# VH-VL binders against Nucleolar MIF4G domain-containing protein 1 (NOM1), part 1

Every score and structure here is a prediction.

Target 1, 198 residues: Nucleolar MIF4G domain-containing protein 1 (NOM1), of Homo sapiens (Human) (q5c9z4r362to559)
Amino acid sequence: KKHVKGLLNRLSEPNMASISGQLEELYMAHSRKDMNDTLTSALMGACVTASAMPSRLMMEHVLLVSILHHTVGIEVGAHFLEAVVRKFDAIYKYGSEGKECDNLFTVIAHLYNFHVVQSLLIFDILKKLIGTFTEKDIELILLMLKNVGFSLRKDDALSLKELITEAQTKASGAGSEFQDQTRIRFMLETMLALKNND
Structure headers, positions and changes below count from the first letter of each chain, unless a header shows other numbers; Kabat numbers aren't used for antibody chains.
ipSAE, averaged over its two directions, is called F for ESMFold2-Fast, E for ESMFold2 and O for OpenDDE. V2 adds 0.75 times the mean of E and O to 0.25 times the DockQ between the complexes of E and O.
Where letters were taken out, [cut] stands.
The coordinates of atoms that the task and the answers printed are left out; those that the model quotes come from them. Centres of patches stay.

## First folded at step 6 (VH-VL; framework fv_temelimab)

Design A13n (from p3 with heavy chain S103T S105N)
Fold by ESMFold2-Fast, scan of step 6:
Structure A13n (fold): chain C 198 residues (1-198), chain A 120 residues (1-120), chain B 106 residues (1-106)
Amino acid sequence: as target 1 above (198 residues)
Amino acid sequence: QVQLVQSGAEVKKPGSSVKVSCKASGGTFDSYAMHWVRQAPGQGLEWIGRIIPIFDTANYNQKFKGRATITADKSTSTAYMELSSLRSEDTAVYYCARDRLYTGNYFDYWGQGTLVTVSS
Amino acid sequence: QIQLTQSPSSLSASVGDRVTITCSASSSVNYMYWYQQKPGKAPKAWIYAASSLESGVPSRFSGSGSGTDYTLTISSLQPEDFATYYCQQYHRYPLTFGGGTKVEIK
């Protein structure tokens, strides 16, 4: 258990192959459940911080998950995603003044970027946020699109177009429910820029 | 081990509605997607829709939009599919199926099926 | 809607035969999924991500393909393999299944 946390604390681009190999060996020596629980706990502790996690460090942690997902088995990524989604739901509903929600959302974005999850997850999340359309939701939509927008367009341009249309329709009906229209306008401009850049 | 147990067979009249349940046990319910798929006698599989309980978001096949309503109760680990304005063409076995929340993107566990017969 | 076309719709084969089932998508998909269904029973997950066997699936089964064309192969057919096989895409809503390929005793 402490050994896994120690490996993650030392994780960097130059030692990625060494650390992933050591984790693969641990998976061979221990039960799948124990390793998944331990790895997920350690990753959540590293990635779900009150301050914004540095982009490089976040990407390295999620890339490690991707490597193990493809070398050890699909249940590695599934177990981690379940923990991320569950934690996101709790923080999203009950609030947090720190950047924990942003960090969890960035983890989901990079799970998609590194091919652990399919584009449908991202579309379903974005559609949910458009449905509720709070000021927090708009910021999360922008954060996601910043991280994955071009990949979503490449994977499924039609679904992206439909999502943008839904956001435009929602924005048209929601004027009086927001204190500031500037961020809604910026979100729509970002979406249209993604749609129009071929 | 995960098990999905569905409610029993139903005989309904045209124009009525039916609500089928699917109770999950042995695994995590709310962070996984639950799908509904039907199969008319001697026919293939047809996707109706799905819900992710944790997101409270349902997606539907346009063919069933306005008639199908998929819901989930996290406290009882039960998913429901209600189909209204029933027609004879709705006679089918209705299955619930769970997926790996996008990491496997396949229906890893299926319920036993519920036969819904629509007849006068 | 992404349409999945399976061929053949049915085939008759003997124990020990090599069987190949194809699934063609109307547009490119990232992965294909296969299910086995026996009469009177629910489908069972069989092959995921085009080529990965579900736990408990015999090694005589294999899957391959990318883009629009995918295949399921049984290298040496056994009595318990007689069933209907369905392909499925999870690329875009609505999710769709192929029409099924019924593998029957010759």
Scores: ipSAE 0.510, ipTM 0.773, lowest interface PAE 2.2, mean pLDDT 86

Design A16N (from p3 with heavy chain S31N)
Fold by ESMFold2-Fast, scan of step 6:
Structure A16N (fold): chain C 198 residues (1-198), chain A 120 residues (1-120), chain B 106 residues (1-106)
Amino acid sequence: as target 1 above (198 residues)
Amino acid sequence: QVQLVQSGAEVKKPGSSVKVSCKASGGTFDNYAMHWVRQAPGQGLEWIGRIIPIFDTANYNQKFKGRATITADKSTSTAYMELSSLRSEDTAVYYCARDRLYSGSYFDYWGQGTLVTVSS
Amino acid sequence: QIQLTQSPSSLSASVGDRVTITCSASSSVNYMYWYQQKPGKAPKAWIYAASSLESGVPSRFSGSGSGTDYTLTISSLQPEDFATYYCQQYHRYPLTFGGGTKVEIK
């Protein structure tokens, strides 16, 4: 486990190939269950912090998962995804003191950007957030669209248009529940910009 | 080790509704997807929709919009598919199937199927 | 909607024959999946991610392809292989299956 944490602490774009190769060797030397548990634990510790994770570091960690998913086996990405989704649901429902929820949501966004998950999962998550439509949900929607909006449009423009229509319909019922409504307006403007710009 | 067990065959009249259950055992239920697929006699496979129980939200094939409702009960590890306004063309075997959510995932375990017959 | 076209719709073959089934997608997909279905039974996962065999699938089966064109091959057909084979895409909603290829004894 200490060796895996050391590799992740040194992870950067120039040494990505070397570190992924070393992890592949560790997978050959140990049980897949032990390696998946160790890697997932180390990644969660690195990425799910109380402070907002720097974008570069987050992308590097998720890119490593993507490489191993394709070189070692799909169970690597599956195991990490299962842990991320479980942790996100728990923090989303029960709360956290810091930016843990934002960081988990950004991990999910980059799992999509690096082809570990399909656009279908992103649409499922966004539809859930639109359904509940709290102030926190609006911020998470904006965070996701910032990270993946263009890719999502490219992959499935029709579903994106449907999602925007659902958000507009939900917003029309938001009345006095959102006293300032500035963030709802900004979210809808962001969505319409994605839809209307070719 | 994973097993999906579906409810028994149903005979329904046109205009009625049917609700089929799929109970999962031997694995994780909450954070996997559960799909519903049907097959009319002598025909191919047709995807109805899916639910991810942990998010409690479902996606549907537009062909079934307004008629199909997919739900899940995490406490009993059971997924449900309800189809309303039944027509004779809805006569089919209905299958549940599980999926692990990652890119490259597939329907790794299937229920045994539930025959729904719609006749007057 | 991504349409999957399987060729042929059915074929008659003898034990020991080499059989090839094709699946063409109307647009590029990341992976293709194959399911085997015998009469009166649920489909079984057979080949995933275009070329990986599910546990318990005999080595005489293989899958290949990328983009829009995929194939399932049986190198030496056995009596237990007579079944209908379906391809499936998991790239966009709605998820779609090919029409199936029925492999029948000659």
Scores: ipSAE 0.468, ipTM 0.770, lowest interface PAE 2.8, mean pLDDT 86

Design A24L (from p3 with heavy chain I54L)
Fold by ESMFold2-Fast, scan of step 6:
Order: C-alpha cells, then sequence, then structure tokens
Structure A24L (fold): chain C 198 residues (1-198), chain A 120 residues (1-120), chain B 106 residues (1-106)
C-alpha cells in the first residue's frame, strides 16, 4: 500500500511507462481486490481536493487508470469508476465550498476521454443535470462540455443534438425562475456552437 | 455472488398495465445500470430501456416511450419495469440484466425472465 | 437507430466444423457484444468489446471486427455449442440486437 502511494506521488508524463509497469508487477504479486482497493484509495486521495486540480495533473492520473484498465483488466477502471461516482453523488447532494465536486466530475470526463467509459454514461449524466437544472447543474454541464464536447460530437452527433434540444426546451419552460439567466444563455450558446462546429 | 430474481408470471387483459420486479442480491446495486429486454415467443431480443439508480436517470427505446416506466428502489435493491396499455403483441418473456458503467460494459448478469401473457 | 444484420439466420453443421457468424451494423460502432442463448433460458454474456471472451467461455470461440463488420467464430464445433447467438451494439441509444443466428448440429 505504501509503495503504491509513493508511485502515485512521483507520477508525471515522462515516468508514466515506468510507473504503470511497476503497478502491473504489483498486480501480479498481490490479489486483484487488494490492489484495486489500494489504487483507488490512493487515486481518490490525489484527485479529490478542495482546490481545483491542475488539468495536466488530473489527466496524468486518469491516463494511468486507463493504461491499467487496458493492460491489467477492465475491473481496474470499473472499481475506480464506482468509487468516483459514489463520492460524486454524496458531495453533489450536500454541496461543498471547495472544488471536490468539480474535480470528481472532471475525473469522469477524462475517464471518457481515455476510453474507460462510454459516451452513453456522459449523456445520462448530462440529462440528469438538465432535468434538475439548478445553477450548480448548469455550471457542471458547462464544465463537462468544455472537457468532452468535441469527443461527444464525434462519437454521437445525433444524441448531442437531442441533448441540446432538451436543454433548450427546459430553459424555455424555466423562464424567469432563475436568478442568473446569463449563465443559462451562455450554456445554450456553447451547446449550439458545439452542434454547429463553431 | 450476484443474482437477479424476477417476479412471477403474469396474465393480463388488453389495455391493462403490468409491473415486473427485479431484485438484485450481492454486489453494489447503486453503481450498476439495470436494463430491461423482452423476447416474444420464437423471436429475438428487444431492448426496452435502462436505469442508473445512482443518477436516477432512465433511457427508453422510442418504441416504448410513453408506455414503459423503469424505476429503482435503492433501499430494497429492486428495479421495476411497468408497461401500460398492453396489447397482445406485448406477450413476451421480460428479462432484467445489469451492466457496469465502463467501456467493457456488457449485460453480465441476467434475471430468469418473467412471462407476461396478454389475452382476453 | 443502428440496425444489426446477422448472417446467416441459421446454419447446420457437424461436430468439429469451423463456424463463422457475421454481424453488420448500419453505421460504425465502437463496441460490439455477443450473447449465447439456449432454448428456454436467459441469454449469457459471451464476448464483450468485440474480441474479449467472458469468463468460462471455451477458447474455441473468438470474436473480431471493427467499424461496421464483426464476426464470431467457433474453430471446432461441439455439441454444447448448439444455441442462438446474438450480437448487440452499445454505441448509441436505443441499444439494438441482431436478429440472431441459430446454430444447429446435424
Amino acid sequence: as target 1 above (198 residues)
Amino acid sequence: QVQLVQSGAEVKKPGSSVKVSCKASGGTFDSYAMHWVRQAPGQGLEWIGRIIPLFDTANYNQKFKGRATITADKSTSTAYMELSSLRSEDTAVYYCARDRLYSGSYFDYWGQGTLVTVSS
Amino acid sequence: QIQLTQSPSSLSASVGDRVTITCSASSSVNYMYWYQQKPGKAPKAWIYAASSLESGVPSRFSGSGSGTDYTLTISSLQPEDFATYYCQQYHRYPLTFGGGTKVEIK
């Protein structure tokens, strides 16, 4: 366990191959359950912080998960995803003054970008946020689209079009119920720009 | 081990509704998606829809939109599929199946199936 | 919706034969899955992500393909392989299945 935390603390792009190789060796020497529990715990500690995590550092940690997901087995990514979504749901319900929710949501975005999760999961999450449509939900929608919008369009332009239509319908129905309509307008403009390749 | 246990066979009249349950045991219910698939006698598989209990989101095949409602009760680890306005063409075995939310996702565990017969 | 066309709809083969089943998608997909179903029973997960065998699936089975064309092959057919095989895409809603290929032993 201490060894895994040490490897993650040293993680960077130049040593990614070395560190992933060392983790693969540890998976061969220990039970998969123990390694998955240890790796997930260490990654959650590194990625779920009160401050917004630097994009490069976040991508490096999620890329490591993707490498192990493909070299060790799909249960590595599944185990990590389960921990991430459970933590996200808990923080989302209670809110926080820090950026923990944003960081978890960014982890989910990069799990998609690195082919650990399918576009359908991202669409399901976005639909939930459009359904509830709070100020926090609008900011999370924008955060997700910033990280994955082009990839979603490439993977499934039709579903993206349908999502945008649902958002427009919801925004129209909400009217003046929202205190800051500027952010709703910005979200819709961002969505239409993605749809129209602008 | 993970097991999905469905409610028993139903015989319904045209125009009525049916609600089939699927209770999951073992594993973490909230972190999985639960799907509903049907198979008419001698026919192939047809996807009805799915729910992700953690996010409380459901997606439906357009063919069943407006008639099918998929719900989940996290406290009892049970998923439900309700189908309204039943027609004789709805006679089928209905299966629940789960998957994990990752790129290797597949319907890894299936319920035993529930036969729903619609006749007058 | 993405339509999946399986060929052939049915085939009859002898024990020891090489059997090939194809699945063609109406548009490109990233993920294809295969299920085995025996009469009176629920389908079983068989091959996931085009080429990975589910735990317990005999090594005589293999999957291949990308884009629009996918294949399931049985290198040496055994009596227990009598079943209907379905392909399924997980690329876009609605999720769709192929019409099935019934493998009958002569």
Scores: ipSAE 0.435, ipTM 0.776, lowest interface PAE 3.4, mean pLDDT 86

Design A25Y (from p3 with heavy chain F55Y)
Fold by ESMFold2-Fast, scan of step 6:
Structure A25Y (fold): chain C 198 residues (1-198), chain A 120 residues (1-120), chain B 106 residues (1-106)
Amino acid sequence: as target 1 above (198 residues)
Amino acid sequence: QVQLVQSGAEVKKPGSSVKVSCKASGGTFDSYAMHWVRQAPGQGLEWIGRIIPIYDTANYNQKFKGRATITADKSTSTAYMELSSLRSEDTAVYYCARDRLYSGSYFDYWGQGTLVTVSS
Amino acid sequence: QIQLTQSPSSLSASVGDRVTITCSASSSVNYMYWYQQKPGKAPKAWIYAASSLESGVPSRFSGSGSGTDYTLTISSLQPEDFATYYCQQYHRYPLTFGGGTKVEIK
């Protein structure tokens, strides 16, 4: 529906309650499938841009999903997460020259921050990136930890410690020439600071 | 709606391996986790492991160590669990189960179960 | 590994009775999940996120709890409620289930 896209185009912190309420009413008046398809399409169009999305706008869009996830039903968050994960997999595998991958990864981070997804999903994603350990993977790991590192430590400090140990082991196994990558060192320092600082 | 259909019952000798399939129909396959859980006759539920097909990431219960291998074929929407070095204690009904991978996620759909009997 | 202990292992009750079963975790978990299993059948999702009923679950069922202690309550037991109930945590790998509580006819 064009009405849903219009609401998202006007979304801001002061009108969040009004817009979420209007969307809740639309969910009452239309089929769940139709609304989920429409909302997810509109959100993906707003959040998955070639340029880096402003942090405030990204958080506002994901917070709206969180509100609807808790007020309308868990299907709202599930449907959006499914679309995000599918799009991320496609872009991660085939690449994109813009910031679409970074924006999708930030959406996943904020879905965790706003309690739509569990810490286990974040750990699963991070372990996959550590397993392949490319330059792109290192940057995505840093981006995720910047957004959710303290929350991961609070939710499951033991799993975070295990993740850091896996990253250190992987880095130690890297080829001798490429072991001198400054970004790998910076990632490990960031992880250790996160583990050791209060 | 979503349905998980598992392969049929198997009788195996000790030391052999078994591979059980779980085909998903309806809904989405890639973005959900597929779990394997077993239940020995008259006993409770025991988690073996899971795979997230879209991330090609598997996690296992350490109890099954190098014996269990969970894979997924996205083109056929089918998950597999292979268990090697079978012992009589592995006799159980093996279930596949799906979860949604978000806060409040749970095993929302289960397969019908596959009885694996390990006997000499 | 997080160990889940259910109490009681079994109970006998009559139609109309209030039934409460408990699940205790060896360490704090975020939310608990409950499954109903009838003989010869796969488990069914019953309660998710400690207190939310799965679609089709009668309102006589409720879940509560946080941290290490969780409960499933049936306010007025019906004939179709006789089954084994399992709790499950999704906080840390390996995922673990309680030993089950068999609710049977008195």
Scores: ipSAE 0.126, ipTM 0.677, lowest interface PAE 5.1, mean pLDDT 85

Design A27K (from p3 with heavy chain T57K)
Fold by ESMFold2-Fast, scan of step 6:
Parts: structure tokens; sequence; C-alpha cells
Structure A27K (fold): chain C 198 residues (1-198), chain A 120 residues (1-120), chain B 106 residues (1-106)
């Protein structure tokens, strides 16, 4: 529906309550399936762009999902999450020319920040990336920790400590080339800072 | 609706391995978590581990690390749990269960269970 | 590992009785989940996020609690409610269940 895309195009922090209320009214007037399909399609179009999405705009779109997830129903967030995870996996495996993978990963980060997904999912994703430990994986780990690291420590400091130990072990096992790479060093330093400091 | 259908009962010797399957119908297999839980006769529920098929990454209860292997085949919408070095105390009904991954989600659909008996 | 202790392990009750089952966690969890299991059957999703009833669960069931202490209550026990009830935490790996509370007919 063109109307839903128009609402998302105007979305900002000051009009969040108005736009979410209008979407709730649309959910009353239309089938849940049609609205979920339409909303998810519109959000994916807005958030999964070739250019890096501005952090504030990304947070506002995901916050809208969180509001509707809690006010309209759990199916809203579940439907969007399923689409995001599926799209992320495809782009992660087969690649893209731009920042679509980064944008999808940031969506997942903010779904956690706004209580649509559990910390266990974030730990699962991070452990997968540590397991493969490519240049792409290291950048995604840094992106995730930048967005959610403090919250992960608050939710489960023990699992965060275990994750950091796995990353250190992986880096050491890979040999001296990983120790010499600036980005891997920066990642480990970021992890240790999260463990030891605010 | 979603259904989880598990493979049939098995009788195994101590020291052998068993592989139980769980076939999902309902078309959304890839993006859910699939868990494995066991229950010994007259006992409670014990979590073995889970896989998210789309990420192809399994998490295990430390008690089963090194013996349990959880895998998924997205083309057949089937999850597997293999347990090696079987002992008599592994005799249990093994269940698969689905989880939608959002906050507040839990094991919303369960398979019918597979009885694995380990005896000499 | 977060350990869940259910009390009582079993109880005998009559149709129409109010039944209360408790679940205590060894450390604070955000939510508790409950499953109903009848003999020879797989567990069935029953209560999620401490207090929300799964679709199809009768309104005589309720859940409450926060932190370390959670409760499942049946306000007026019916014949179909005789089952074993398990609590579960989904806060931290490994996922853990309580030992179960068997609700038996007298």
Amino acid sequence: as target 1 above (198 residues)
Amino acid sequence: QVQLVQSGAEVKKPGSSVKVSCKASGGTFDSYAMHWVRQAPGQGLEWIGRIIPIFDKANYNQKFKGRATITADKSTSTAYMELSSLRSEDTAVYYCARDRLYSGSYFDYWGQGTLVTVSS
Amino acid sequence: QIQLTQSPSSLSASVGDRVTITCSASSSVNYMYWYQQKPGKAPKAWIYAASSLESGVPSRFSGSGSGTDYTLTISSLQPEDFATYYCQQYHRYPLTFGGGTKVEIK
C-alpha cells in the first residue's frame, strides 16, 4: 500500500506516536496478513539500501516496529524479524555491492535494543562470525558491539566474557597475520574495554 | 499449521550412536530455532541444544558438548540430533521443538517424541 | 547455569480446587515460561513471558511473578487440567527447566 510507504517516508521521533497510531488504525481496517506483508515490505525497502543508513533514521524505523510489536501484536515483529534474518543470510553468503548487509545487521542490533529479540540471538550471531572470522565478519562484529555491547554486558556479562575468550582464542590460533591486522587488534581491544569498563 | 514429525523409536547398544530426525511442515523452517529436549522415563525435561538453520550454528548444553551434534537440512526442512557414545542413562524420549526467536518467544510447537532405548 | 526449583513436586487435588505451583530461579530472570504435559504426550506451550496465556489456554489459568519467583495458578481445577507442569527460563544458556509439578486427582 502506497499509504504505508508515505507514512514511513515521513517518520521521525516527534511524529512517532502519530504514525504508529495511524498504522494501528490500518491494522483494524485490514487483515493482519496483508498489513504484515505491506509493513515488512515497506520497512525492508526503507532500511535495506545500498548506502549506509543514518543511525538515527534506522533507530526510528526499528522503534516503530517495536511499538507495533507490543501494541498490535507479536506477529508484527516476528514477521519483520523473519524477513530481516532471511535477507541477511542471503546477502551475507552471496554478497551485495553496497551497505545492505551492514544495514540489515544494524536492524538486528536495534531489534535487540528495543526488546523485539533476545540477547541469546545476538550471542549466536556473534559466535557464528567468530567461528568463520573473515575480514567481513570482523567488521560486522565491530558494528554489532558498537550498537549493543553495553546492553549485552548488562543482560549477560558472563556470556560476553565467554564470547571475548572465544575471539581471543580464534585470533591466537590463526597465527601472527591476524595479530598484525589493525582491525582484528581494534576488535579485541574493543571487546576487552567492554569487559573491563563502561 | 506447523507440524513437527520425528523419526521412529530406536534401540541401541552402549557405545553406539543414534541420529533422530525432525521434519517441519509449514514453510518457515529456515528462520526459526529448532531445539532438542530429552526426558528420561519418569523424569523431567533436559535441554540438549538448538540450531538456527539459516545461520547454520548450533548451541549446546555443556553436558552434551562433544557427544551431541545438531544439524539442519534446509532443502528438506529437517533438523537432526546425533548423540554418540550412548550409555544406559541416555534412555529417554527425545523431542524437537520450534522457537520463533523474538523476545518472549518459547517452544511453541513440539514433535511427538522419539524413544531411544540404550540396553545391552 | 540457572537452576529452577518447583514446589511442590506433586500434589493431589479435586475438581474445583484452587491450585498454585511455584518456580524459583537461582538468579534473576526477565521472564518465566510454562508447559503442560500429559502422560505419554509431548509438552504443550501454556504460559509465556510470566503471565501471558498461549492461544487456547483456558482463562482459569494465570501466571505471575518477577525476578526469581514465579507462580502458575489454576483458579478452579477441571478434569483436563491433571498433568505435569514445567517452568522454563530463556534468559541464559543453557536453557533450563524446573523439575515439574505433577497435579494428580485424589
Scores: ipSAE 0.356, ipTM 0.756, lowest interface PAE 3.5, mean pLDDT 86

Design A310W (from p3 with heavy chain Y106W)
Fold by ESMFold2-Fast, scan of step 6:
Structure A310W (fold): chain C 198 residues (1-198), chain A 120 residues (1-120), chain B 106 residues (1-106)
Amino acid sequence: as target 1 above (198 residues)
Amino acid sequence: QVQLVQSGAEVKKPGSSVKVSCKASGGTFDSYAMHWVRQAPGQGLEWIGRIIPIFDTANYNQKFKGRATITADKSTSTAYMELSSLRSEDTAVYYCARDRLYSGSWFDYWGQGTLVTVSS
Amino acid sequence: QIQLTQSPSSLSASVGDRVTITCSASSSVNYMYWYQQKPGKAPKAWIYAASSLESGVPSRFSGSGSGTDYTLTISSLQPEDFATYYCQQYHRYPLTFGGGTKVEIK
């Protein structure tokens, strides 16, 4: 619906309560299916752009999803999450020269920050990236840790230690495959800083 | 809405392997996690592992690592659990269960169960 | 491995009684889940995220708790509540279940 897209285009911290209230009213007036499809489509159009999204704007859009997930119902966040992971898989496999993959990954990070997803999903995704360990994967790992590292440590410090050990083991066995080791070393330093409360 | 239909009962010899299937309908298979859980006669529930088909990633209970293999075929919306080197202690009902990936999500739909009997 | 201990392992109660079952985790967990299983059938999703009832679950059921201690309560037991109830943690791998509490109605 054009009205939903207009609301998202105006979204900011000062009008968050007003916009979420208007969306709740739309959910009362329309079918769940129609509203979930419309909201998800509008959010994907706003967040999955070829240019890197400003961090504040990205957080505001994902926070709106979290609010509706809590107030309207769990199916709101579930529907959006399912669309996000499907789109991420397609872009991750088939490639993109823009920042669409980074933006989708940041959406997943903030879905975790705002309690729409659990730490176990984040750990599963990170372990997959460590398993394949391409230069693209290293950059996605860094992007995720930048956005959620402290929260992961707070939620499950033991799994974070396990993740770091897996990354160190992978790096020692496969590090020579990279032409430039700077980014892999930076990733490991970032991981160790998180483990050591830095 | 969602229904999980498992393959039929199996009788296996010690040392053999069994492969159980779980076909999903009524939902978007790719973006969910599928878990495998077993229950020996008169006993409780034991988690074997899970797969997230869209990420092509599986996680296992260490107890079953090396014996259990969980796979998924996205084209047929079917998950599989293969257990090798079977022992009499593996006699159990094996369940698949679906999990939507959001926080507070859980095993919201279960298959009917597949009885695997291991005997000579 | 996070171990879940359920208490009691079994109980018998009359229709209308308040029934309380407990699940204790060996370390803190963020969420606890409960499943109802009737004899010969697959478990059913019952209570998620410690206190939220699955659609179709009667309001006489409630869940509470945080950290290591969680409780499922049935405020007024009914004949259809005969079942074994299992708690489950979803905090870290491996996922684990409690040993189950069998509720028998007199």
Scores: ipSAE 0.560, ipTM 0.808, lowest interface PAE 2.2, mean pLDDT 87

Design A33E (from p3 with heavy chain D99E)
Fold by ESMFold2-Fast, scan of step 6:
Structure A33E (fold): chain C 198 residues (1-198), chain A 120 residues (1-120), chain B 106 residues (1-106)
Amino acid sequence: as target 1 above (198 residues)
Amino acid sequence: QVQLVQSGAEVKKPGSSVKVSCKASGGTFDSYAMHWVRQAPGQGLEWIGRIIPIFDTANYNQKFKGRATITADKSTSTAYMELSSLRSEDTAVYYCARERLYSGSYFDYWGQGTLVTVSS
Amino acid sequence: QIQLTQSPSSLSASVGDRVTITCSASSSVNYMYWYQQKPGKAPKAWIYAASSLESGVPSRFSGSGSGTDYTLTISSLQPEDFATYYCQQYHRYPLTFGGGTKVEIK
């Protein structure tokens, strides 16, 4: 376990191939269950922090998962996704004082960017957030679109257009009751820019 | 080993509703999507909708929107599909099917099917 | 809605024959899957992501294709292969299936 944490602590773009190769060797030497449990625990500890994780470091950690998902097997990414989704559900419902929810949501975004999850999962998550449409939901929608909006448009422009229409309808129904109308307006402008290819 | 076990066959009158259950055993229920697919006698497969239990979110084929309701109970690892305002053309075998939430996923396990017959 | 058209709708073949079935999508898709269904039974996952065989599927099966055109091939048909095969796209909701290709004994 300490060895896996040490590898993750040193992870960077130049040593990605070396570290992923060392992890592949560990998968050959140990049971899949033990390695998946250890890797997922170490990644959650690294990525789900109270402070916002720097985007480059987050991308590097998720890219490592994507490489192992391709080289070791689909169960690597599936195991990690399962842990991320469970933790997100708990933090989203019960709250936290820090940026743990933002970090988990960014992990999900990059799992999509690096082809571990399908666009349909991202649309399902966004649709749920639009349905509840709280101040926190609006910020999570913006965070997701910032990270994946162009890729979503490329993968499924029609579904993106439909999602934007739902968000506009929901925002119209909210009227002037929202305290942060500036953030709602910014979200809609971001969505329209994506829709209109700007 | 993963197994999906569905409730038994039903005979319903036009205008009534039916609720079919699908109990999962083996793998973790929360981390999978559960889909519902039907097949009319001698016909092909038609997708009704799906639910992701961990997010409490369902998505439907527009053809069934307003009539179909898909729910899940995580405590019993059971998914449900309720179809209302039944008509004779709803006579079909209804299947639940599991999907893993990752790129390249597919319906890896299917229930045995539940025959729903709508007749007067 | 993405429409999937399978060809042929049915075919008759003998043990040892090479069988090819096709699936054409009305628009480009990134994800195509194949299922095998025998009479009175639920479909079984058969080929995922166009070309990857599900665990337990015999190596005589193969899948290929990209964009709008996909194929499933059986290099040497065996008695247990007589079934209906369905393609399915996983690119856009609603998920859609092809009409099926019934592989029958000649």
Scores: ipSAE 0.411, ipTM 0.756, lowest interface PAE 3.3, mean pLDDT 85

Design A35M (from p3 with heavy chain L101M)
Fold by ESMFold2-Fast, scan of step 6:
Structure A35M (fold): chain C 198 residues (1-198), chain A 120 residues (1-120), chain B 106 residues (1-106)
Amino acid sequence: as target 1 above (198 residues)
Amino acid sequence: QVQLVQSGAEVKKPGSSVKVSCKASGGTFDSYAMHWVRQAPGQGLEWIGRIIPIFDTANYNQKFKGRATITADKSTSTAYMELSSLRSEDTAVYYCARDRMYSGSYFDYWGQGTLVTVSS
Amino acid sequence: QIQLTQSPSSLSASVGDRVTITCSASSSVNYMYWYQQKPGKAPKAWIYAASSLESGVPSRFSGSGSGTDYTLTISSLQPEDFATYYCQQYHRYPLTFGGGTKVEIK
């Protein structure tokens, strides 16, 4: 619905309470299925752009999802997560023109930051990227760690340590040319800094 | 309307492997995680592991790591659990169950179970 | 690994009784879940996120708790409630279940 799109276009920190309240009213007046489809479509249109989305704007959109997940119900966040993950899979496999994959991955990071998803999902995703270990995967790992690294350490330091060991083993086992990649070294240094820093 | 349908009962010899299937219908297979849980006769529930089909990523209970392999085929909406080096104590009903991966998610739908009997 | 201890392991009760089952975690968890299992059948999702009832679960059921201690209560036991109830944590890998509490006819 154009009304939902209009609300999202005006979304900012000062009007978050007003816009979330208006969306709650719309959920009471319409079927939850129709509202979930409409909201998810509007959010995907706003967040999955060819250019890198500004950090503040991305956080505000995901925070809105978190608020509605808590106030309206878990189906709001579940529906959005399912759409995000499905879109990420398609773009990850088939490619995109610009920063759509980065933007989707940042949405997933902030869904974790705002408690719509658990650290277990983030660890599963990172483990997948370490398993395939392409240049694109290394950049996505760095993007994720930049957004959520300290939170992962606080939530589960042991799993983070195990993830780092797996990344080191993968880098070592892949051959000497692979070990010489600058971006791989930077990723491992970033991981070790997260593990060792206070 | 979501339904998980598992393959039929298996009788296996010690040292062999078994592969149990779980076919999903009535929802989007890719949109959720699939778990495997077993229950020995008269005993409680024991988590084996999970896969997220869209990421092709599996996590295992350390007790089963090295023997269990969980895979998924998105084209047939089917998840698999293979357990190798079978022993008599692996005799159990094996269940698949899905979850939707959000905070507060749970095993909302379960398969009917597959009895695996390991005997010589 | 987070260990879940259910008390009691079994109990006998009559129709109309108030039944309370507890689940204690070895470390704090953000979420606790309860499943109902009847003989020969797969478990059914019953209570999620400590206190939310799954669709179709009668209102006589309730869940409560936080941190390490969680409780499932049946305010007025009915014949269809005789089953084994399992708690489950979804906080850390490996996911773990309690040993189960069998609710039997007195």
Scores: ipSAE 0.554, ipTM 0.820, lowest interface PAE 2.4, mean pLDDT 87

